VH-VL binders against q58483. Designs and how they scored, part 17

Target 1, 193 residues: q58483
Amino acid sequence: MKVIGISGSPRPEGNTTLLVREALNAIAEEGIETEFISLADKELNPCIGCNMCKEEGKCPIIDDVDEILKKMKEADGIILGSPVYFGGVSAQLKMLMDRSRPLRIGFQLRNKVGGAVAVGASRNGGQETTIQQIHNFFLIHSMIVVGDNDPTAHYGGTGVGKAPGDCKNDDIGLETARNLGKKVAEVVKLIKK
Key: E = the ipSAE of ESMFold2; O = the ipSAE of OpenDDE; V2 = 0.75 times the mean of E and O plus 0.25 times the DockQ between their complexes.

## First folded at step 5 (VH-VL; framework fv_anetumab)

Design d3
Fold by ESMFold2-Fast, scan of step 5:
Structure d3 (fold): chain C 193 residues (1-193), chain A 124 residues (1-124), chain B 111 residues (1-111)
Amino acid sequence: as target 1 above (193 residues)
Amino acid sequence: QVELVQSGAEVKKPGESLKISCKGSGYSFTSYWIGWVRQAPGKGLEWMGIIYPGDSDTRYSPSFQGQVTISADKSISTAYLQWSSLKASDTAMYYCARLPYYWDSSGWDAFDIWGQGTLVTVSS
Amino acid sequence: DIALTQPASVSGSPGQSITISCTGTSSDVGRYNYVSWYQQHPGKAPKLMIYDVSNRPSGVSNRFSGSKSGNTASLTISGLQAEDEADYYCSSYTSDSTYVVFGGGTKLTVL
């Protein structure tokens, strides 16, 4: 069993990374292999006619997306994290999401477990709308969507941070991320049972 | 035009209080951090602290925590640096500088716009 | 008080290329790609020359370039000109309670 966590932050080692890693740490504590992927240092390009490309199920654009999609295909669970950008996901994460269309051929992510993480500048900072966008991505890929486990039990990991490292002191946010990881691990184990 | 305009030079005695200003214009003042940087005579740049005027969130360098107060009045697009009691060692050039707010808060990029500086001299 | 390590001075003649180093640790320069460089002429405020290791702001000559390897960032000035004579400061983000750290500064002398 393996769960990957992907940070859509355009900045490495930021608050979004902290929350995604916190969720992955909770999953690793359950005996499941984890891998963290940051999009900050990846070459990503927006979709340009991939739906009409000559290579059926493939995109002709040469960058880092195909390697990430391969990891997503091989995982049992996927956590997507994003800072809140105008109430939604980052451009980096959206590029990955838009470029994932080849994985819908045969629904290669079917029944994989999806969890979402969002970091905003305040508690009312658009985390839930961003998480909803990520959930819609999971749903169109026929994945199983989960929120964070009790006692926090909402829609996923929700962090608050304006300055670098602020989420280290966001005890509530870190708790939601840990409980998200626990729920992802629980459901992955149920499916693989 | 985007710019930061600082208050004029000050000459003070030890023990006196002082408040200097930095006025932003040509941009959304509440959408950027304003930092304060000190430069002692003949020395290098030293970061003092920073404020986000939109909600007055303020961060200090450990070296300046408790020595100065940083504040902002968003109604007049002005940030302030204040001393309750000046010392001779406070003699320096003080710059304010704008830092873009990045919504992910992963790291601080560069100070892209700088004020002209306020010379503070504390003597006798 | 924490500062990044820069050479105190560097010199060159017009038309030459010079490089200024900025050495930090694995918790600042070595970890983050948030290195910036500032040029300061005597009596003037600093001017941003490079941000995010290698990016130039609008209006900065392409003679100025930045790079990073391990814990050391570098500013290179090609085709050196008399007006490049100034003090140069590097800066890096750090995630400890300091947040921002500056280098000690390098005085560039152009004959």
Scores: ipSAE 0.055, ipTM 0.621, lowest interface PAE 6.0, mean pLDDT 87

Design d4
Fold by ESMFold2-Fast, scan of step 5:
Structure d4 (fold): chain C 193 residues (1-193), chain A 124 residues (1-124), chain B 111 residues (1-111)
Amino acid sequence: as target 1 above (193 residues)
Amino acid sequence: QVELVQSGAEVKKPGESLKISCKGSGYSFTSYWIGWVRQAPGKGLEWMGIIYPGDSDTRYSPSFQGQVTISADKSISTAYLQWSSLKASDTAMYYCARLPYYWDSEGWDAFDIWGQGTLVTVSS
Amino acid sequence: DIALTQPASVSGSPGQSITISCTGTSSDVGRYNYVSWYQQHPGKAPKLMIYDVSNRPSGVSNRFSGSKSGNTASLTISGLQAEDEADYYCSSYTSDSTYVVFGGGTKLTVL
């Protein structure tokens, strides 16, 4: 079993990375292989709407997206994390999401487990609306979406931070990320049983 | 143009209080962090702390936490650095500097605009 | 506290190229692309020369360039000129409670 975590932050090793890694650490504690992927150092280009993926089975744009999609296809669970951008995901994560159309051919992500992480500037700073956008992505890919497990028990990992590293001191946010990881691990194990 | 103008040099005795200022102009003051950097005579740069004037969110270097107070008055686009009781070891040049805040950024950029500095001399 | 290591001094002659190193750890320079370089002439405030490892602000000569490899960032000054004589400081973001760390500074002498 393997779960990947992808940070949509345009900057490496920031608050979104901290929360995604926290979720992956909780998953690793359950004996599941994990891999972290940052979009900050990846060449990403927006979807050009050409529909060539129907004919070729892959996007014709040459960049780093295809390798990331391959890792998504091979995983049993996927954590997507994003800083909040106007109540939604970063442009980087949106580019990856929009470029994922080839994975809907045969619904290659069917029944994989999805979890979402969002970091905003305040506690009610758009984390949940961002998470819901990520959940909609999971749903259109026929994936199983989960929230964070008890005792936090909401929609996913929700961090608060404006300055770099702020989430190291966001004990509540870190707990939501850990409980998200625990729930992803629980459901992955149940499905792969 | 964008600039930060600091208050003039100060000569103080140990135990006295002091408040120095940094006034921003030519930009949206509440949209940028203002940091304070200390430079002791003949020494290098030391980051002290930073404030976001839009909501007064303030962060301190561990070395300066509890030793100084950083504040801002957004109605006059001015940030402040304050000591309740000066020590001879506080003798230094103090710079304020602007740090861009991108609300979608997880990392801080560089200090792009610097004040001219305020020399604080503490001696008996 | 000084977290980043720079040589105390470096020297060159007009027209030469010199490089100043800035060594941190895998938790700052080696981890983030938030390295900046500042030039300080005697009696003056620091001036930003390079931000985000290799980006140059408007108005800074293209003789100044930045790079990094592993835990070490470098500032290179080509076509050295007398007015380049100054102290140079690197700075990096770190995600610990310090947030910002400066190097000890390098005195550039143009001989």
Scores: ipSAE 0.000, ipTM 0.507, lowest interface PAE 10.9, mean pLDDT 86

Design d5
Fold by ESMFold2-Fast, scan of step 5:
Structure d5 (fold): chain C 193 residues (1-193), chain A 124 residues (1-124), chain B 111 residues (1-111)
Amino acid sequence: as target 1 above (193 residues)
Amino acid sequence: QVELVQSGAEVKKPGESLKISCKGSGYSFTSYWIGWVRQAPGKGLEWMGIIYPGDSDTRYSPSFQGQVTISADKSISTAYLQWSSLKASDTAMYYCARLPYYYDESGWDAFDIWGQGTLVTVSS
Amino acid sequence: DIALTQPASVSGSPGQSITISCTGTSSDVGRYNYVSWYQQHPGKAPKLMIYDVSNRPSGVSNRFSGSKSGNTASLTISGLQAEDEADYYCSSYTSDSTYVVFGGGTKLTVL
């Protein structure tokens, strides 16, 4: 069993990374292999709309997206994290999402477990609308969407921070991320039973 | 046009208080951080601290924590740098500069617009 | 507060290329893609020339380019012109409570 966590932040070691890693740490404590991927240092290009993936089963654009999609295909669970940008995901994460169309051929992510993490500038700073966008991505891929486990029990990991490292002191946000990880692990184990 | 306009030069004696200003125009003042940078005569740039006017979140360089106060009045789009008791060693040019809102991914994390500077001279 | 390391001075002739280095640690320049470069003419405020290691703001000549390898960032100026004569400062984000550090500055002389 393996769960990957992907940060859509353009910053390699920021608040989104802290929340995604916290969720992955909770998953690792349950005996599941984890891997963290930052999009900050990846070559990403937007979808060009050519439909070649429909005929070839693979996108013709040569960049880092194909390797990330391969990791998504091989995982049992996927956590996507993003800073809040105008109430939604970063451009980096959106490019990855839009480029994932080849994985809908045969629905290669079907029944994988999806969890979302968002970091905003304030507690009511667009985390939930960003998480909803990530959940919509999971739904179009026929994945199983989970929120954070009790006692926090909402929509996913929700952090507050503006400067890099602020989330290390966001005890509530870290707890939501940890409980998200626990729920992802729980459901992955149920499915792989 | 986007600009930051600072208050005029000041000549003070040691022990006096001072408050200098930096007024933003042509942009959403509450959506950007404003930083303060010090430059002693003939020396390099030294970061003092930064404020987000939207909620007054303020961060200081360790060297200036407790030495100065940074504040902002968003109703008049103005940031301030204040000393309770000046020292001769405070003699320097002081710049304010704009830094993009951290989570809006507006394109860069750098001081993109600078004020013209306020020269502060402290002598007996 | 320890500044990033830059050479005190660099010189070149009109039309030549020069490079200014900016050396930090694995907790600032080596870790983050938050390196910026500023040009300062005597008596003037600094001007942003490069942000996020290699990006140019609108209005900055393509003769200015930035790069990074390990703990060292570099500013390269090609086709040197007399107007390039100025002080150049690098800056980086750092993961400690300092947040921002500046280099000591490099005086560029165009001979």
Scores: ipSAE 0.032, ipTM 0.591, lowest interface PAE 7.7, mean pLDDT 87

Design d6
Fold by ESMFold2-Fast, scan of step 5:
Structure d6 (fold): chain C 193 residues (1-193), chain A 124 residues (1-124), chain B 111 residues (1-111)
Amino acid sequence: as target 1 above (193 residues)
Amino acid sequence: QVELVQSGAEVKKPGESLKISCKGSGYSFTSYWIGWVRQAPGKGLEWMGIIYPGDSDTRYSPSFQGQVTISADKSISTAYLQWSSLKASDTAMYYCARLPYYYDDSGWDAFDIWGQGTLVTVSS
Amino acid sequence: DIALTQPASVSGSPGQSITISCTGTSSDVGRYNYVSWYQQHPGKAPKLMIYDVSNRPSGVSNRFSGSKSGNTASLTISGLQAEDEADYYCSSYTSDSTYVVFGGGTKLTVL
């Protein structure tokens, strides 16, 4: 079993990265293999709407997206994290989401477990609307969507941070991320038994 | 037009207190960080600290923690740098500068707008 | 305080290209793409010339370009002009408690 975590932050080792890695650490403690990917380190290009992936079976754009999609296909669970920008996901994460169309051929992500993480500048800073966008992405891929486990038990990992490393001190946000990881691990184990 | 306007030059004696100002105009003052940068005579730039006026979140360089106080009054779009007791070694040009803000760690991109500077001279 | 390493001075003639280096560590320049460059003329405030390694603000000549390789960022000025004579400072985000560090500055002399 394996769970992958992807940070849509344009900044490496940012607050989104801290929360995604916290969720992955909780998953690793359950004996599940984990892998972290930062989109800040990747060459991404937007979908150009040419439908070539449908006809050729592969997108003609050569960048880092194809390797990320391969890892998503091979995982049993996927955590997507994003900073909040205008109540939604980052452009980087949206580019990956839009480029994921090839994975709907045969519904290659079907029944994989999805969890969402969002970091805003304040506690009511758009984390939930951003998580909702990520959940909608999981749903269109026929995935199983989970929120964070008890005692936090909401919609996913929700962090507060605006300066570098702020989420190191966001005990509530870190707890939501840990409990998200625990729920992802629980459901992955149920499906794979 | 976006600008930062700083208070005028100051000549002080050691032990005196001082508060200098930086007034922002032409933008949403509460949506950007304001940093303070020091430049001693003939020397380079040295970051002192930064404040987000929207909630008064303040961060200091370890070299200046406890030596100065950074504050802001958002009702008049003005940031301040204050000393309780000046030393001769505080003689320097002091700049304020605006830093863009983004939720996930990207509030530290670059100082895009700079004040004209306030020269502080501390001598007997 | 730990500053990024720049050469103290560099010189060139009008029309030439010059490059100024800015060397840090794997915890600042080598880790993050948050390198900026500032130009300062005598008696004036610094002016932002480059941000995020290679991006130019509106109004900055395309003769100024930035790049990064490993722990070293570089500012290149092509087609040198007399008005380029100034001090140049690099800056980077750092992952430790200092947040922002500046280079020691490079004095560019034209002629």
Scores: ipSAE 0.020, ipTM 0.580, lowest interface PAE 7.4, mean pLDDT 86

Design d7 (at its last look DockQ between E and O 0.37; V2 from the best seeds 0.00; counts 0 for: pae E 7.0 > 2)
Fold by OpenDDE, look of step 7:
Order: C-alpha cells, then structure tokens, then sequence
Structure d7 (fold): chain C 193 residues (1-193), chain A 124 residues (1-124), chain B 111 residues (1-111)
C-alpha cells in the first residue's frame, strides 16, 4: 500500500508542505508507504483544451506532469495540498488537476482514496472552499473522498499560516492534518482488506 | 535594485534611548517581512524579531521580548529598532534583513537581502 | 530555546571540498526542512547561500550545496577558493515558536 502527498504550493518547504508531510507522517505510522511530491520545482504547463488525450490517451504537452500522473495512478491514496489563493487552489495544483484528464480514460484513479489539505492566512480564510475544489477533483475521477478523522472530523487538513513555519505552531492545523492521514490510512486498509 | 539601507553608527551612554532605521527600496516594502539581527563584537548572529510592514504584525525572540521595540512606517518603507534604555551589553552590530512573503500562507523562510549594518556602541 | 550546533572551525586547501554541519534535534532540524545557510566575510553583512536545506538563491555559486540527514544539516563547498574564507551560520525556525535561531557559526579557513 502506498499513499502520495502532493503540495501545490509554489514554495517547496512552505506551510502547505508542512501539513501535507504531517498527514503523510501519520500514514507512515500506520505502516503504509508514503511519498511526498512538491510542485514548486516542477515544469508545469496549463491544459490547452486540444482534447488529444481523449483520442490518444496521452497529453501532447511534454513536461513534468506525466511522471506525477504515473505516481498518482500507482498510489492507493492521494493527498493534495494547496495554499488558499483567492478561495481556491494554486495555479500549480490547478494545472496538475486540469492535465490529469488522461487518467479519466478508463477512470484509472477509480476508488483510490483522496484527502485534501488547505492552508490559509486565517482560520476561516478559504480553507474549506479550497478543499471543496480538491474534493470535486477527486469525485470527478471517481475516487473515494475522505475527511479528517475524529475527533476533528470535518473536511480535511486545515492550517493557518502567515509567515513561513507558522503551521508548526498551529496545533489545530497539525491535528487535522494528522487525522486526515489516519483516515486515509484507515480507508486504504479497508479497501485493500 | 533591491536594497536595505540602515542608519549610521551610534555612540550612546547607558540609560539613553535609541532608535535606528532600515529603509527598503527597489521592491514592495509591504510584501516582505523585515527582521533584525544582533551581532555582538566577535560573536555570532542573534535573531531579534521580525515585522510585517503591511499590517505591523511583529514577532520577537523570547530573548528580546520586552527588551526592544520593532516598528515600521510603510509610508516611507522604513523599519525601526529602538531601545528605551540602553545597556552596555547592547553594544553590537545590528542588521536588518528581508524575509520574503510571496503569498498569504507560503514564503521563503530565509533572509535574502541584508542591510549594511548599524554599529551601536554603549559605554560610560 | 533551540540551539543549533556547528563546529567552531573547518579548514581546507584550494580545490578541496569541505562540509560544515549544523545539528539540531528531532523536533526542529530533524522534523522540518527550514534550514538556511549564510556566509559572512569580516566586516560585512551576512549573505544567504542556501535556503530550505538545499535550495540555492540566484547568483550563488553552484559550488555551494546543502543537505540534511536526521537532525543534522550540512553545507558543502566544493572547489574551495580563497574567497570562500568566511564565517558560516546555519539557521532554522524553532519548534515552539515562529522565530529564527542561528547556529554558533563556523570559521572556514582556506589554507
């Protein structure tokens, strides 16, 4: 069993990365293999709407997206994290999402477990609306969407960070991230049982 | 060109007050944190605190909390470090430095631009 | 307060590769990748050389690289040059608060 965590932050070691890794740590503690991926240093290009992927099963754009999609396909669970930009996901994450259309051919992510992490500048700064966008992405891929585990059970990992490293001191954020990891691990195990 | 320019050297006596400045130019002053770092003669770097000029969010090291005041005037792109009552032990070089803050929840957690330093000498 | 431990001094000959260590704990350096390295020449302000453990700012020589293993971060300088002689400081955010701490610094001598 393997779960990958992807940070859509333009920064490689920002608050989003911190919370995604926290979720992965919780998963690793459950004996599941984990891998972290940052989009910060990746070459990503937007979908151009050519629809070649629907016809040929592959995107004609050559960049770092294909390798990431391959990892997504191989994983049993996927955690997507994003900073809150105008109440939604980062452009980096959105590009990955949009370019994931090849995986809809045959619904290659079907029944994989999806979890979401969002970091904003305030506690109610768009984390939920951002998570909702990520959940929609999972649903569109016919994945199984989960929230964070009890006792925090809501929509996923939600952190607050203004300055770099702030989420280190966001106990609530860290807890929700860990509980997300626990829930993802639990459901992955249930499916693989 | 992005740069931080600090005020000139200061020679003071114990008990006197002091306010030194750090002026940013070549970038959006309100979009980056400004930090202060102390370096006593022949000693290492000491992190004092940071301020976000956009909203004056200020954070201190525990060692400097209540010992100094960090402030900023964004209208003139200037950050300040001040003492109400100097001590001989305050003798040191003081650097201001920029901490990138690109987005609300993400950033570069390193000081990428430094001022030239302000030498403060406190002696009887 | 968190303390980052560096060797007091290191030395090397021109052309050699040297490494400076920065040791923290499992709750700081070992847990997060918030380590930066600064170079300081005598009488000059520090200069950022590495951030986020291994990232190099624009304009910094590719002779400088950073890594981390366990609770120890490392700065490696390859192809040592006379101009590399300086003090080097590591830094990290603390685990209990959002503030930065510096290592004690390392004096690099080029023989």
Amino acid sequence: as target 1 above (193 residues)
Amino acid sequence: QVELVQSGAEVKKPGESLKISCKGSGYSFTSYWIGWVRQAPGKGLEWMGIIYPGDSDTRYSPSFQGQVTISADKSISTAYLQWSSLKASDTAMYYCARLPYYFDSEGWDAFDIWGQGTLVTVSS
Amino acid sequence: DIALTQPASVSGSPGQSITISCTGTSSDVGRYNYVSWYQQHPGKAPKLMIYDVSNRPSGVSNRFSGSKSGNTASLTISGLQAEDEADYYCSSYTSDSTYVVFGGGTKLTVL
Scores: ipSAE 0.032, ipTM 0.636, lowest interface PAE 3.2, mean pLDDT 92
Fold by ESMFold2-Fast, scan of step 5:
Structure d7 (fold): chain C 193 residues (1-193), chain A 124 residues (1-124), chain B 111 residues (1-111)
Amino acid sequence: as target 1 above (193 residues)
Amino acid sequence: QVELVQSGAEVKKPGESLKISCKGSGYSFTSYWIGWVRQAPGKGLEWMGIIYPGDSDTRYSPSFQGQVTISADKSISTAYLQWSSLKASDTAMYYCARLPYYFDSEGWDAFDIWGQGTLVTVSS
Amino acid sequence: DIALTQPASVSGSPGQSITISCTGTSSDVGRYNYVSWYQQHPGKAPKLMIYDVSNRPSGVSNRFSGSKSGNTASLTISGLQAEDEADYYCSSYTSDSTYVVFGGGTKLTVL
């Protein structure tokens, strides 16, 4: 069993990374292999809508996306994290999402477990609308969407951080991320039992 | 032209209060952090703290926490540095400087625009 | 007082190249790519010369370049000119509660 966590932040070690790592740490504590991937140092290009991936089974664009999609295909669970930009995901995460169309051929992510993390500048700063965009991505890939476990029990990991490292002191946000990780681990184990 | 303009030089006695100012112009004042940097006579630069005028979020260097108050009035695009009771050791040049805000940054980068400085002399 | 380590002074002749080092720890210079360099002429405010280790702001001469190896960042000035004579300060983000640390400063003398 393996769960990957992907940060859509344009910064390698920002607050989004802290929350994704917190969720992955909770998953690792349950005995599941984890891997963290930052999009900040990857070469990503937007989808050009050419339909070549449907005909040839791969994208003609040469960048880092194919390697990431391979890791997503091999995982049992996927945590996607994003800073909130205009109530939605980062451009980096959106590029990955839009480029994931090849994985819908044969629904290669079917029944994998998906969890979402969002970091906003304030407590009511667009985290939930961003999480809903990530949930829609999981749903279109026929994945199983989960929120965070009791006692927080909402939609996923929701962090508050404006300055670098702020989420280290966001006890509520860290708790939601940990409970998200616990729920992902629980459901992955149920499916792989 | 983007600029930060600071208030004029001050000569004070120990125990007196003081408030100096830094006025921004030529940019969206509420979209950038404003930091305060101290330079004692013949010494190097020392960071004191920073404020985001959009919501008055303020961060201090541990060395200056409780020693000074940083504030801002966004209606007049002005940031302030204030002492309740000055000491002779507060004698220094004080600079304000602008730091771009990058949401979810892993670190703070560079002060890109600096004020001309306010010389504060505290002596009896 | 937490500060990055710089040499107190360096000197060079017009047309030469000089390098100023800035040594920190694995919690600042060694960890993050948020190193900046400031030039300060006597009686003037500091001016940003380099940000993000190696990037130049618009209007800064390409004679100024920055680099980093391990815990040490470097500012190199090529084709040294009389107006380069100034104090130079490095700065880095740090993950501790301080947030920002400055180097002690280096006085550059153009002989």
Scores: ipSAE 0.151, ipTM 0.688, lowest interface PAE 5.0, mean pLDDT 89
Fold by ESMFold2, look of step 6:
Structure d7 (fold): chain C 193 residues (1-193), chain A 124 residues (1-124), chain B 111 residues (1-111)
Amino acid sequence: as target 1 above (193 residues)
Amino acid sequence: QVELVQSGAEVKKPGESLKISCKGSGYSFTSYWIGWVRQAPGKGLEWMGIIYPGDSDTRYSPSFQGQVTISADKSISTAYLQWSSLKASDTAMYYCARLPYYFDSEGWDAFDIWGQGTLVTVSS
Amino acid sequence: DIALTQPASVSGSPGQSITISCTGTSSDVGRYNYVSWYQQHPGKAPKLMIYDVSNRPSGVSNRFSGSKSGNTASLTISGLQAEDEADYYCSSYTSDSTYVVFGGGTKLTVL
């Protein structure tokens, strides 16, 4: 069993990375293999609408997206995290989402467990709307969407921070990320039985 | 024109209180951090602390935590550095500088505009 | 104890290139790309020369360049001119509750 966590932040080692890793740490504590992927150092290009992936099963654009899609296909659970950019995901994460169409051919993500993380500059500052965009991505791939586990049980990991690393002091945000990881782990184990 | 204009030089005795100011103009004052940097005579730059006037988020270097107070009055676009009881070792040039704030909740940058400095001399 | 290490002084002749080093740790220079360099002439406020490791603010000569490798950042001044004689400070972000760390400063002498 394996769960990958992807940070869509354009900044390495920031708050989004911190919360995604916190969720993955909770998953690793449950005996599940984890892998972290940052989009900050990846070459990503937008989908150009060419439709070639429907016929070829693979996007013709050569960049780092293909290798990330392979890792998503191999995982049993996927955590996507993003900073809040105008109430939604970063452009980096959106490019990955838009380019994920090869995985929808044959529904290769079907029944994988999906969890979402978002970080904003203020509490209740667009984290939930950003998480909903991520949830929509999971739903259209026929995935199983989970939020954070009890006792925080809401829509996923939600953090607050202005400067890189601020979320280390966001006890509430850290707890939601850990509980998201716990819920992802629980459901992955249920499905693999 | 974006400017930070600091209050004038101060000559004080040990034990006296002092509050120096840094007034920002030509930009949205509440949208930038304001930091304070100390430079003792003939010495290097020493980080003191920073404030985001938009919500008064204030962070101190461990060396200055509890030694000074950083504050701001956003209604007059002014940041402050203050001591309740000056020491002779507080004799230094004090600079304010602004740091861009990035709305991506993970951004940092550099001090792009500096005040002219306020010389504080503490002697009997 | 967190301070970035710079040489106390460097010197060069007009027209030459010089490099000033700034060595930190894996908690600051090695972790973040928020490294900046400041020039300070005697009696004047510091002036930002380089930010985000290698970016020049508008109005700063392209003779000034910055780079980073591991825990060490570098400021390079090409085509050295008399007016470049000043003190130079590096700075980095750190989340070790300090937030900002400065180097000790380097006195550049143009011979």
Scores: ipSAE 0.208, ipTM 0.750, lowest interface PAE 6.4, mean pLDDT 92
ESMFold2 (binder alone), look of step 6: mean pLDDT 88; pTM 0.919
OpenDDE, look of step 6: ipSAE 0.031; ipTM 0.652
ESMFold2, look of step 7: ipSAE 0.123; ipTM 0.710
ESMFold2 (binder alone), look of step 7: mean pLDDT 89; pTM 0.921

Design d8
Fold by ESMFold2-Fast, scan of step 5:
Structure d8 (fold): chain C 193 residues (1-193), chain A 124 residues (1-124), chain B 111 residues (1-111)
Amino acid sequence: as target 1 above (193 residues)
Amino acid sequence: QVELVQSGAEVKKPGESLKISCKGSGYSFTSYWIGWVRQAPGKGLEWMGIIYPGDSDTRYSPSFQGQVTISADKSISTAYLQWSSLKASDTAMYYCARLPYYWDSEGYDAFDIWGQGTLVTVSS
Amino acid sequence: DIALTQPASVSGSPGQSITISCTGTSSDVGRYNYVSWYQQHPGKAPKLMIYDVSNRPSGVSNRFSGSKSGNTASLTISGLQAEDEADYYCSSYTSDSTYVVFGGGTKLTVL
C-alpha cells in the first residue's frame, strides 16, 4: 500500500508542504508507504494542441507531468494540497489537474482514496472552497473522497499561515491534517483487506 | 504614488540606542511585508529581516536575530529598525523595501519598492 | 549568511549583449523559481529589474531578460547603453536558515 502527497504550492517549503507532510506522517504511522511530491520543483505546462498528436496518441509537451501521473496511477491514496488563491487552487495544481485527463481513459484512478489540504492566510480564508475544487477533481476521476477523521471531522486538512513555517504553530490545522491522514489510511486498508 | 520614505542620516557613538523609520504611502501598508537590507560601505546587500505590519509577524535572518528589533506601527504606516546598543560594525546604509504578500497569486518574491536608505555612522 | 556567486565584474561595448551569472545551490537557486535581479547606481537605492526568474516589472526595458538552468540564474542585457553601467545583484528565496539570500554583486562596465 502506498499513499502519495502532492503540494501545489509554487513555494517548495511552506505551509502547504508542512500540512501535506503532517498528513503523510500520520499515514506512515499506520504502516503505509508514503511519498511527498512538490510541484514547485516541476516543469508544468498546459496541454495546448495535444490533439495534434493523433498518430502517437501522445501529448507533444515534454515536462514532468507524465512522471507525476504515473505515480498517481500506482498509488492507493492521493493527498492534494494547495495554498488558497482567490478561494481556489494554485495555478500549478490546476495545471496538473487539467493534464490528468488521460487517466480518465479506463478510469485509472477508480476507487483510489483522495484527501484534500488547503492553507489560507486566515481561518476563514477560502480553505473550504479550495478543498471543494480538489474534491471535484477526485469525483470526476471516480475516486473515493474522504474528509478528516474525528474529532476534527470536516472536509480535510485546513491550515492558517502567511509566512513559511506559520503552520507549525497552527495546532488545529495540524490536527486536521493528521486526522485526514488517519482517515485516508483507514479507508485504504479497508479497500485492500 | 507608491513609495517608502526613510528617516535621515544618523551619527552615533558605540553603546547608544537608535531607532530608524520607514514610512509607506500610496498602498495598503498592512497588505505587504517590509524588509530591512543592510549594505556596509563598499560591500553588497545583506538581508536582515521582514515584518508583516498587519499583525507584526516578524522574521529575522539568523545573522541578525537578537542583534536588532524590527517593529511596525500600522496606524501611521511606519516600520522601524532598532538597536539597543550600537557597535562600530553597525556602520552601514540601511534600506527598507516592500515584499509582496506570501499568498498573492499576482505577487512575486522580490523587493519591488525600495526606500532611499538611511546612513548610520557609529564612531567615537 | 550565505551569498550567491556572481562574477565580480563584466564589461561590454554599447550595442552588445552581456550575461551575468548567479550560481547557488540545490537549496536556493536550484530549488526555487524565486530569483530576482537588482540594479544599483552609485549612491542610489537598488531597483528591481527582474523577479521570479524571468518577469519584468512595469517600466523595465525589454533589453533586460532573465533565465535559470540548474543551480545558475542569468541576467542578460541586450543593446548595452551607457546608463546600464551599475552594480547588479541577484537574490533567491531559501528556507535552509534564511528566507532571502543575495549574490555578491557584479560591476558592469560599458566601454
Scores: ipSAE 0.006, ipTM 0.499, lowest interface PAE 10.3, mean pLDDT 85

